VH-VL binders against q09564r761to987. Designs and how they scored, part 1

Every score and structure here is a prediction.

Target 1, 227 residues: q09564r761to987
Amino acid sequence: QIGVSGSRGMKNKQCIRQVRVENTFGFIDGGSNSYMSSSICRFMTSYLKENVSMDIRSILLRCHCELGEEGERLGASVMIIRVHEKRLEIASTGTMSAAIARNQKLKMIINGRYEIDDDEYSRIREAHGFVDEENRINGVIGSSRQIGHFSTFPVVLPTHSYRNIQLNEQIEGLIVGNNMIWNMLSIDDLNSTFHNNRSPIVVAKKIQDQLQSYDYGGNSNILVLRR
Unless a header shows other numbers, all headers, positions and changes below count from the first letter of the chain; antibody chains aren't numbered by Kabat.
F, E and O are the ipSAE of ESMFold2-Fast, ESMFold2 and OpenDDE, as the mean of both directions, binder to target and target to binder. V2 is 0.75 times the mean of E and O plus 0.25 times the DockQ between their complexes.
[cut] stands for letters that were removed.

## First folded at step 1 (VH-VL)

Design m1 (framework fv_masavibart; at its last look DockQ between E and O 0.03; V2 from the best seeds 0.00; counts 0 for: pae E 17.0 > 2, placed apart)
Fold by ESMFold2-Fast, scan of step 1:
Structure m1 (fold): chain C 227 residues (1-227), chain A 118 residues (1-118), chain B 110 residues (1-110)
Amino acid sequence: as target 1 above (227 residues)
Amino acid sequence: QVQLVESGGGVVQPGRSLRLSCAASGFTFSSYGMYWVRQAPGKGLEWVAVISYDGSNKYYADSVKGRFTISRDNSKNTLYLQMNSLRTEDTAVYYCAKDYWGYYFDYWGQGTLVTVSS
Amino acid sequence: QSALTQPASVSGSPGQSITISCTGTSSDVGGYNYVSWYQQHPGKAPKLMIYEVSNRPSGVSNRFSGSKSGNTASLTISGLQSEDEADYYCSSYTSSSTLVFGGGTKLTVL
C-alpha cells in the first residue's frame, strides 16, 4: 500500500490543474493566467480523465495530437504518475521534477529544472530556436519540452521523460513538484522533512509552509507518496 | 487514397546541384510534417531532412547539414529537397515520407534514384 | 551503426513462425509506445506493417503481429510464405522527437 498527498498554491489558480482517478495522478501547469491558458488546461484535464486506461507512455503524446487550434500558440507542463502494487510509472514534460526516497536518501529521478543541457541547447539552436538568459524558449516559453506549442515544433517538443520503477522494501516514497520547490529548498531539507514526518499530507504541507516562509505566494504542485 | 510521387532524380557529377520534388494527394498536405528518407545501395534507411506542417521549422541530418534545403509549397501540395554540393556518398534512392505527428511514417513514395558519379 | 539493434538475418521454412527483435533504450523503445515496422522487398519502397507497437494498417495480414517488453520490441510473422522474404526495419520515436531506425533484418524463407 502507498499513501498519497497533494498540495498546490493559490495564486493564478486557473492555470494549474490536478487530476486524480484511481491509481493515476496528473499535474498540469499552463504557466499563464489567461482565458486561453485556462481553456487548454481544461482540455488536458478532461483528456487525462477520459483516457486513464491508456498506457502512460502514450497519453501525453496522444493528448498533444488531440489539441485543437489552442495548441498552436499555447501549451502546458504535464506530469502523469501511475501507481501499481509493485511498480511506479512516471511520464513528464516541462518543469516538474521528481525525487525518489530510497535507503533514507532522496535522489532526483526526473529533473525538469535542468532540462536545457548542452545537448538540448544544441538541438534548439539546430532547430532555429533560441534560449534566453531566463532559460525561456524564443523569449516566451518556459520549457523546451511541453505539450502544445505547435507553431514552434521542433523547437519545443511534446516528448516526456519516462521512468518505470520497481517498488521494493528500500523504496520509501516519492516527492513530485514544480521547479519552485527545487529552486527554493535544498534536497537535504526535503529529505529531512520527508523522513521526519510519516504522513504524506504533513510532508506536503510542511514543504508548502517552507516555501511561504520565503514570501512565495505563487503556484506550486506538490505530491508526496509514502509506502 | 494517399499518394506520394517523387521526381527529379538522375545522374549528376560531384559538386553539382539537383532538386527533388514530391507531389502529394489524398490527404490534407498542409496539416502534416514531411520527411525525406534515403537509402544507399545495399544499405539501410536514413532520414535526411524534416519540415513542419507550415514550413516554419526544418531539421537536417548531420551528413547533409549546410548542403541540403527542405521546403514545401502547401498551395501546390508539393515537397522539395534542394541538394547542393553533391558528394558520391549522397548516391541513394530518395523517398518522400508522410509522418504521423512525428511518430511513424504512414505512407512512402516510390522513390527517386540520385546517382553522384564522375 | 544503427540506433536500434536488430539481428542481421533470420530464416524459416514455409508455415513456420519467426520473430525479429528490436532493442533500444528507455529513451526510445522503452519510453514510448511508438514502435513501427516496415517491410521492404528488393527495389521497392518500405511499407508500414505495424504501428504503435502492435497495430496493423488495413490490408496487412494478421499473420504479422507486434509486441514489446521493456526495451525490446518484436515482430512475429506466423505461417511464413515465400512472399514474406524481405528486409524488415524497426523504427522508434525518441526523447528528442526524432525517429530512429534499426539496422534491418533480412528474412529468408527456405
Scores: ipSAE 0.006, ipTM 0.518, lowest interface PAE 12.3, mean pLDDT 82
Fold by ESMFold2, look of step 15:
Structure m1 (fold): chain C 227 residues (1-227), chain A 118 residues (1-118), chain B 110 residues (1-110)
Amino acid sequence: as target 1 above (227 residues)
Amino acid sequence: QVQLVESGGGVVQPGRSLRLSCAASGFTFSSYGMYWVRQAPGKGLEWVAVISYDGSNKYYADSVKGRFTISRDNSKNTLYLQMNSLRTEDTAVYYCAKDYWGYYFDYWGQGTLVTVSS
Amino acid sequence: QSALTQPASVSGSPGQSITISCTGTSSDVGGYNYVSWYQQHPGKAPKLMIYEVSNRPSGVSNRFSGSKSGNTASLTISGLQSEDEADYYCSSYTSSSTLVFGGGTKLTVL
């Protein structure tokens, strides 16, 4: 069972997008750039329709490679989720996060690189980039790992996080989504919403409602899975 | 303090049965899946069986399917391995291991030796 | 025949750094950030040293570090000490939703 929710609010642009082809879901966040999100969405939709069984890690890398000239200075966060009968796969690069629900507790399993650790800081410095006090790469970029930003290579890399999650009885479900959710809501709030509601559609809608109570003007992409 | 203590190992002849136990303490046993992992003398590690937190899902390595049964009693904080039709190649130290979300083992028992010899 | 390939042995002198490799495929090490390393002293149970490629559990010395590149994960031990002499196993989550182990590496401190 799957619940999906999203909204557009900022500058009347479509800066986030969702795509679904059969059992595969794509979530794209271009930040303030609607071209990036629409270009990736168009590519991913077309590519998945013709290549439904292709490895989601390969699809994510192809999204990076197919960005064209706009990818020189701009980037996007991409998360691809494929749902199988007894497992699910997640490939992600950028600022989106995923939390797994197990035994009445949510735990984040993909953290969208909101904070640069010491090893990543050293890598960025060796690549001749810098990180400011607000953890922005070269003063403007919110993640050291996302697609695009070709002109920074090798400062920003499209390296993905990958998870293959067995849907055993300990796994109750999953919440994934873009930066808005995780910036505005605590994992405790999300945990309460997830576990107080059995329908993934209701969970997704209630998360959206909570975002609206804090800051409706932002864009959001949400997927909720329950067993 | 997390502790896992295996027992029930010994010397048995081929074709016989043994039942291993693993007593767990220091964590909420009923919240975690558990593994049996074995190590033949002088050899590497091999997972044998896994059981979900409530016992509803069980998986086995091909080498033991149909002969071994994993089970748990959450009221006693105990994991079991029933080993039937034992073969000499089952000779190993058997470890009880706590998984962390199915992705790696954060705690191991000290192991119990099973020797299958005629 | 282990699913992951490790060198059979590695040696180093006290104070040096050594690296142990663990090579798999895109279906395990290359495809997932769920590589872990276990230390096993003779007659003892394995102990988790590194999880999720590069993270150390509480109580594990910062002399131990992990990384990966492509299908190969690496465990590096800096400032080698006599007590580091042990067998080291890598493990990875797989596309079959189970864990696999490397064949093990015997580290000898000279």
Scores: ipSAE 0.000, ipTM 0.409, lowest interface PAE 17.0, mean pLDDT 80
Fold by OpenDDE, look of step 15:
Structure m1 (fold): chain C 227 residues (1-227), chain A 118 residues (1-118), chain B 110 residues (1-110)
Amino acid sequence: as target 1 above (227 residues)
Amino acid sequence: QVQLVESGGGVVQPGRSLRLSCAASGFTFSSYGMYWVRQAPGKGLEWVAVISYDGSNKYYADSVKGRFTISRDNSKNTLYLQMNSLRTEDTAVYYCAKDYWGYYFDYWGQGTLVTVSS
Amino acid sequence: QSALTQPASVSGSPGQSITISCTGTSSDVGGYNYVSWYQQHPGKAPKLMIYEVSNRPSGVSNRFSGSKSGNTASLTISGLQSEDEADYYCSSYTSSSTLVFGGGTKLTVL
């Protein structure tokens, strides 16, 4: 039912972390900051244990509002997934992506790999921020949509995407991963890997192996849910 | 548990000043931007001002710019609106509102009425 | 700032579906996906019903939905109920780094 794979790559720190509490999964990508990811991970774990029935959107918001001073200049991408018998909920902010397998085809349902379009660019500029030549917000932030970064308000916002998907027989599973997974692997490759292997553990591992085959030396984290 | 309670409203003459307060509880006040929104009697909503979590950034509607000042005391969980040079058209119920994910509001106070009349 | 344009009033019978439009410009509704909708009952504070065009906050009924096309955003209320009778306001982020509200729509449930 569940497969997970992660790697620090060539790094000595883990900046991408996962949380699991019952039927709720959390993904935290602190970018290059291991402290941030660890802090959020600890908080989310504890909070989920005490508030299992809380709306995942509210949980994501709680992660944001409880960051304290560390959130002033630091931030993270956060994705929360709750699996029900008949439905799947996802709340996400930042750069992580999720694809659902339906009718032997992967479909992106959360896309954390977005280029700053004209609208977002205008929003950022009007909020007195800027985008540099590397598409970083204010020259340092990887995404305009993340938790934390309080000092940039309203340039960086904790705006989240929410999905509530009714599960039916056509839905085969879900793949979640940090942005580099989707940057380095094509959706077709992922689709092939998912449908050629029944075990989500094997799927997750093979995805990880594929990343390594491309000499990816960074952090990676993959979650595969299969019916 | 989130509560916003406005106070300081009343009747004043044109040209006078008034200071509104909004007491916040039930959330980490220092982590959120706060807003003032007003509503004239029988009229619609009008955005007035916004202040960032630490007070470092402030923005105002053109209609109040230069006359109103938004501020906050995070140690007291309180939002303020200093209103100077009040005009009859400033007559309204003034709401404080909590930021939700940016430029929309998940919680509002019940408002405080400001009446500017000769 | 010019208010967004809403119909002054709309009405429907219980169980029906109604739509409230909110028309702006490319500098607000059409320029950004930061349209919100608020419900306000008489003598009460507004309540957030929709944010970012189509997102529903926790606790808001799934009978409320939002969409946008061009410079016009829409709030749809399905399965109309008596408690839905209220004023509804749209809002949008603007190119001036401000917020603008619509004029409001009075919804009557017949």
Scores: ipSAE 0.000, ipTM 0.480, lowest interface PAE 13.3, mean pLDDT 89
ESMFold2 (binder alone), look of step 15: mean pLDDT 92; pTM 0.927

Design m10 (framework fv_masavibart)
Fold by ESMFold2-Fast, scan of step 1:
Structure m10 (fold): chain C 227 residues (1-227), chain A 122 residues (1-122), chain B 110 residues (1-110)
Amino acid sequence: as target 1 above (227 residues)
Amino acid sequence: QVQLVESGGGVVQPGRSLRLSCAASGFTFSSYAMYWVRQAPGKGLEWVAVISYDGSNKYYADSVKGRFTISRDNSKNTLYLQMNSLRTEDTAVYYCARSPLYDYVWGSFDYWGQGTLVTVSS
Amino acid sequence: QSALTQPASVSGSPGQSITISCTGTSSDVGGYNYVSWYQQHPGKAPKLMIYDVSNRPSGVSNRFSGSKSGNTASLTISGLQSEDEADYYCSSYTSSYTWVFGGGTKLTVL
């Protein structure tokens, strides 16, 4: 079973969108731009309906390749999850993160926010970009790896991370969310909420409630998978 | 079992044209991106062109851009390479190869045909 | 034209391990996780041995492994056997939807 919960923050624009077609789920975070997230959402939904069995890595990169002129200056974080009987596939680019529940503990399997190591710093510098104190690219872009931003290629790359996880009896499920969840809540609190509640919808709503207790005014998207 | 069989190679004079074909079997051809890769006698591999699963996206090596055209007919499970304005440096064995994915950018060359020799000389 | 850099040749004895390097730039090997490796016996078509840096296709021996550090990818062959004697090519996705191959490495099993 899968439970999904989202929160509209204090802003009047929803910049985070979700897609569901069959057993495939998409998350799109357009940052501060609701047009980009809506456009990608429409494309992904249509494309998935016509290509329901297509590799999720192909779908993610197709979202990049099919961006129009808007892709020159705008971008988005995208995560696609496909649920199978005995395995789980995740493809992600940008700032979304995911944790797997195993043996009464949560472990991060995708970190959308990472420290820029020497290799990545050198790559950006060789491409004539720069990284600021907040890990922003050229002072404005939130991640060196996301779709769009054609005018900053190859400083910003549409490179994805991919995980193909065999589901065994020790794997209890998955939590996926935007950066706000991982910044505001501890992994221990998330683990307690996950394991104290059997219903994935209840888990997702309790996480949303915990975020609200910190007076956080931003948008959130949470997906919880329970086996 | 995946099979790719190239045909259409031969001897051709500089400035002339040749069309290569690749007959695919053992998989759903319309679901995969396809490549042409060449190898000059005694030399290494060189990527030539790619086409997406539906034919909507095509990319070419700079050395062949404007002269070669990649196309496909999904109803016939066949990939084509139209080679115009041939030069002596186009002499090579031409391989048909399949992407493991529907699009080209992150694909490798997972299955290869046996190749067809193109010799550009008088 | 500007191929990835591989050593022209490498050699080893049966049972030993060898490593073949493939060096590019941040716009190909360093920028993407789409490095693949191919084995070519004389007069035959290439065969995919490794894709996406370190993954093996079904039917490829676990003696073959791949890795990447910065701008350099590596193919390691352990437990060398006579049938491993072949030319090996790396390949990477580059900018602007293009692919580049390495110059090739001839492996000799002594």
Scores: ipSAE 0.000, ipTM 0.447, lowest interface PAE 13.1, mean pLDDT 81

Design m11 (framework fv_masavibart)
Fold by ESMFold2-Fast, scan of step 1:
Structure m11 (fold): chain C 227 residues (1-227), chain A 121 residues (1-121), chain B 110 residues (1-110)
Amino acid sequence: as target 1 above (227 residues)
Amino acid sequence: QVQLVESGGGVVQPGRSLRLSCAASGFTFSSYAMYWVRQAPGKGLEWVAVISYDGSNKYYADSVKGRFTISRDNSKNTLYLQMNSLRTEDTAVYYCARDRYSYGYEYFDYWGQGTLVTVSS
Amino acid sequence: QSALTQPASVSGSPGQSITISCTGTSSDVGGYNYVSWYQQHPGKAPKLMIYDVSNRPSGVSNRFSGSKSGNTASLTISGLQSEDEADYYCSSYTSSYTWVFGGGTKLTVL
């Protein structure tokens, strides 16, 4: 049996959206722009209802293509999860990350917060972009890989990570969240919260409470799946 | 002005190999996914293969899978199609075409003039 | 992969409207809004006329329009002119990350 829970950010929850159609879950973080996250949410909801069998990677890339004029200067992080009886599919672009719980431990399986390596740095520079000291692209964009930002193509690309994970008895569930969760809380703290609480709703709530205890008022987005 | 120029077509015997080239100009080649599409004489269009802007994503029609290889050289603005184990049914005009974006799931917005491949015994 | 189903031919007189259908399955035309239409004159390369079901590229006459209902996409040409005489092909993205073309329709302007 699989349970699911989600929590929204504190400062401006309109910038964060979740969508669910049948066994497919979408996670959308438009940063500070509620229009972008709302636009993607509406598109994804409509698309999933009409195209339930569509590959989740294609849906993610279609979200990029359907952004219209707002996608010229704005972008968003998107993660799509599809749950099957014996496997999980995850497709992600941007700053969201996912960790799988197995054998009483959490392991990152999608790390949306990554430093720009030498190859990526060279690609950005060859495309006439630049990377600042905080790994921001052209001084303003938080990730070199996310949907939108048409005006900075090919400096910023709508590339995605994809995982197809076979579910076995050791796999207990999944935690998905934006970068605030992974930056502020240790993997050990997240593991303790996950395994000390069987309800995914309670896990998500306790993670939210822990973030607040660090006096951070920014947006956070949490999804917990438990078997 | 976007220009795509195919070359490398000709007459070849069944079982042999042939490599097609497509020279691109008038746009930033390295930013776009590229396609190969063929058309047998007097017949309709058939999609053959696609390659993403960086070569990381490649897909093939079932009829050519395992025999044809799509590749690109962004430093030379050139797209390639390596055709192995050719069959008479591979006889067609081969077009290269550009995707609207980087990944090869949009549409065929610009087409070359085509190059004829004849596989005959 | 199987081609999308189009009528082999269609005809009309100058000034009339005609519609060409393109029928697939839920794994291509019915599953995605990625239908495009191409015009091909004899001996020439195809030219994009419609993309994403109903959008026109710059320079394509507004006499050309596209639509979709379920598993069937349609290209409608209004105010038929002699230069519209050509072969028309539909195309769709598929759930296998591949492309499929229709068999083609020869339009004759009488």
Scores: ipSAE 0.000, ipTM 0.434, lowest interface PAE 15.6, mean pLDDT 81

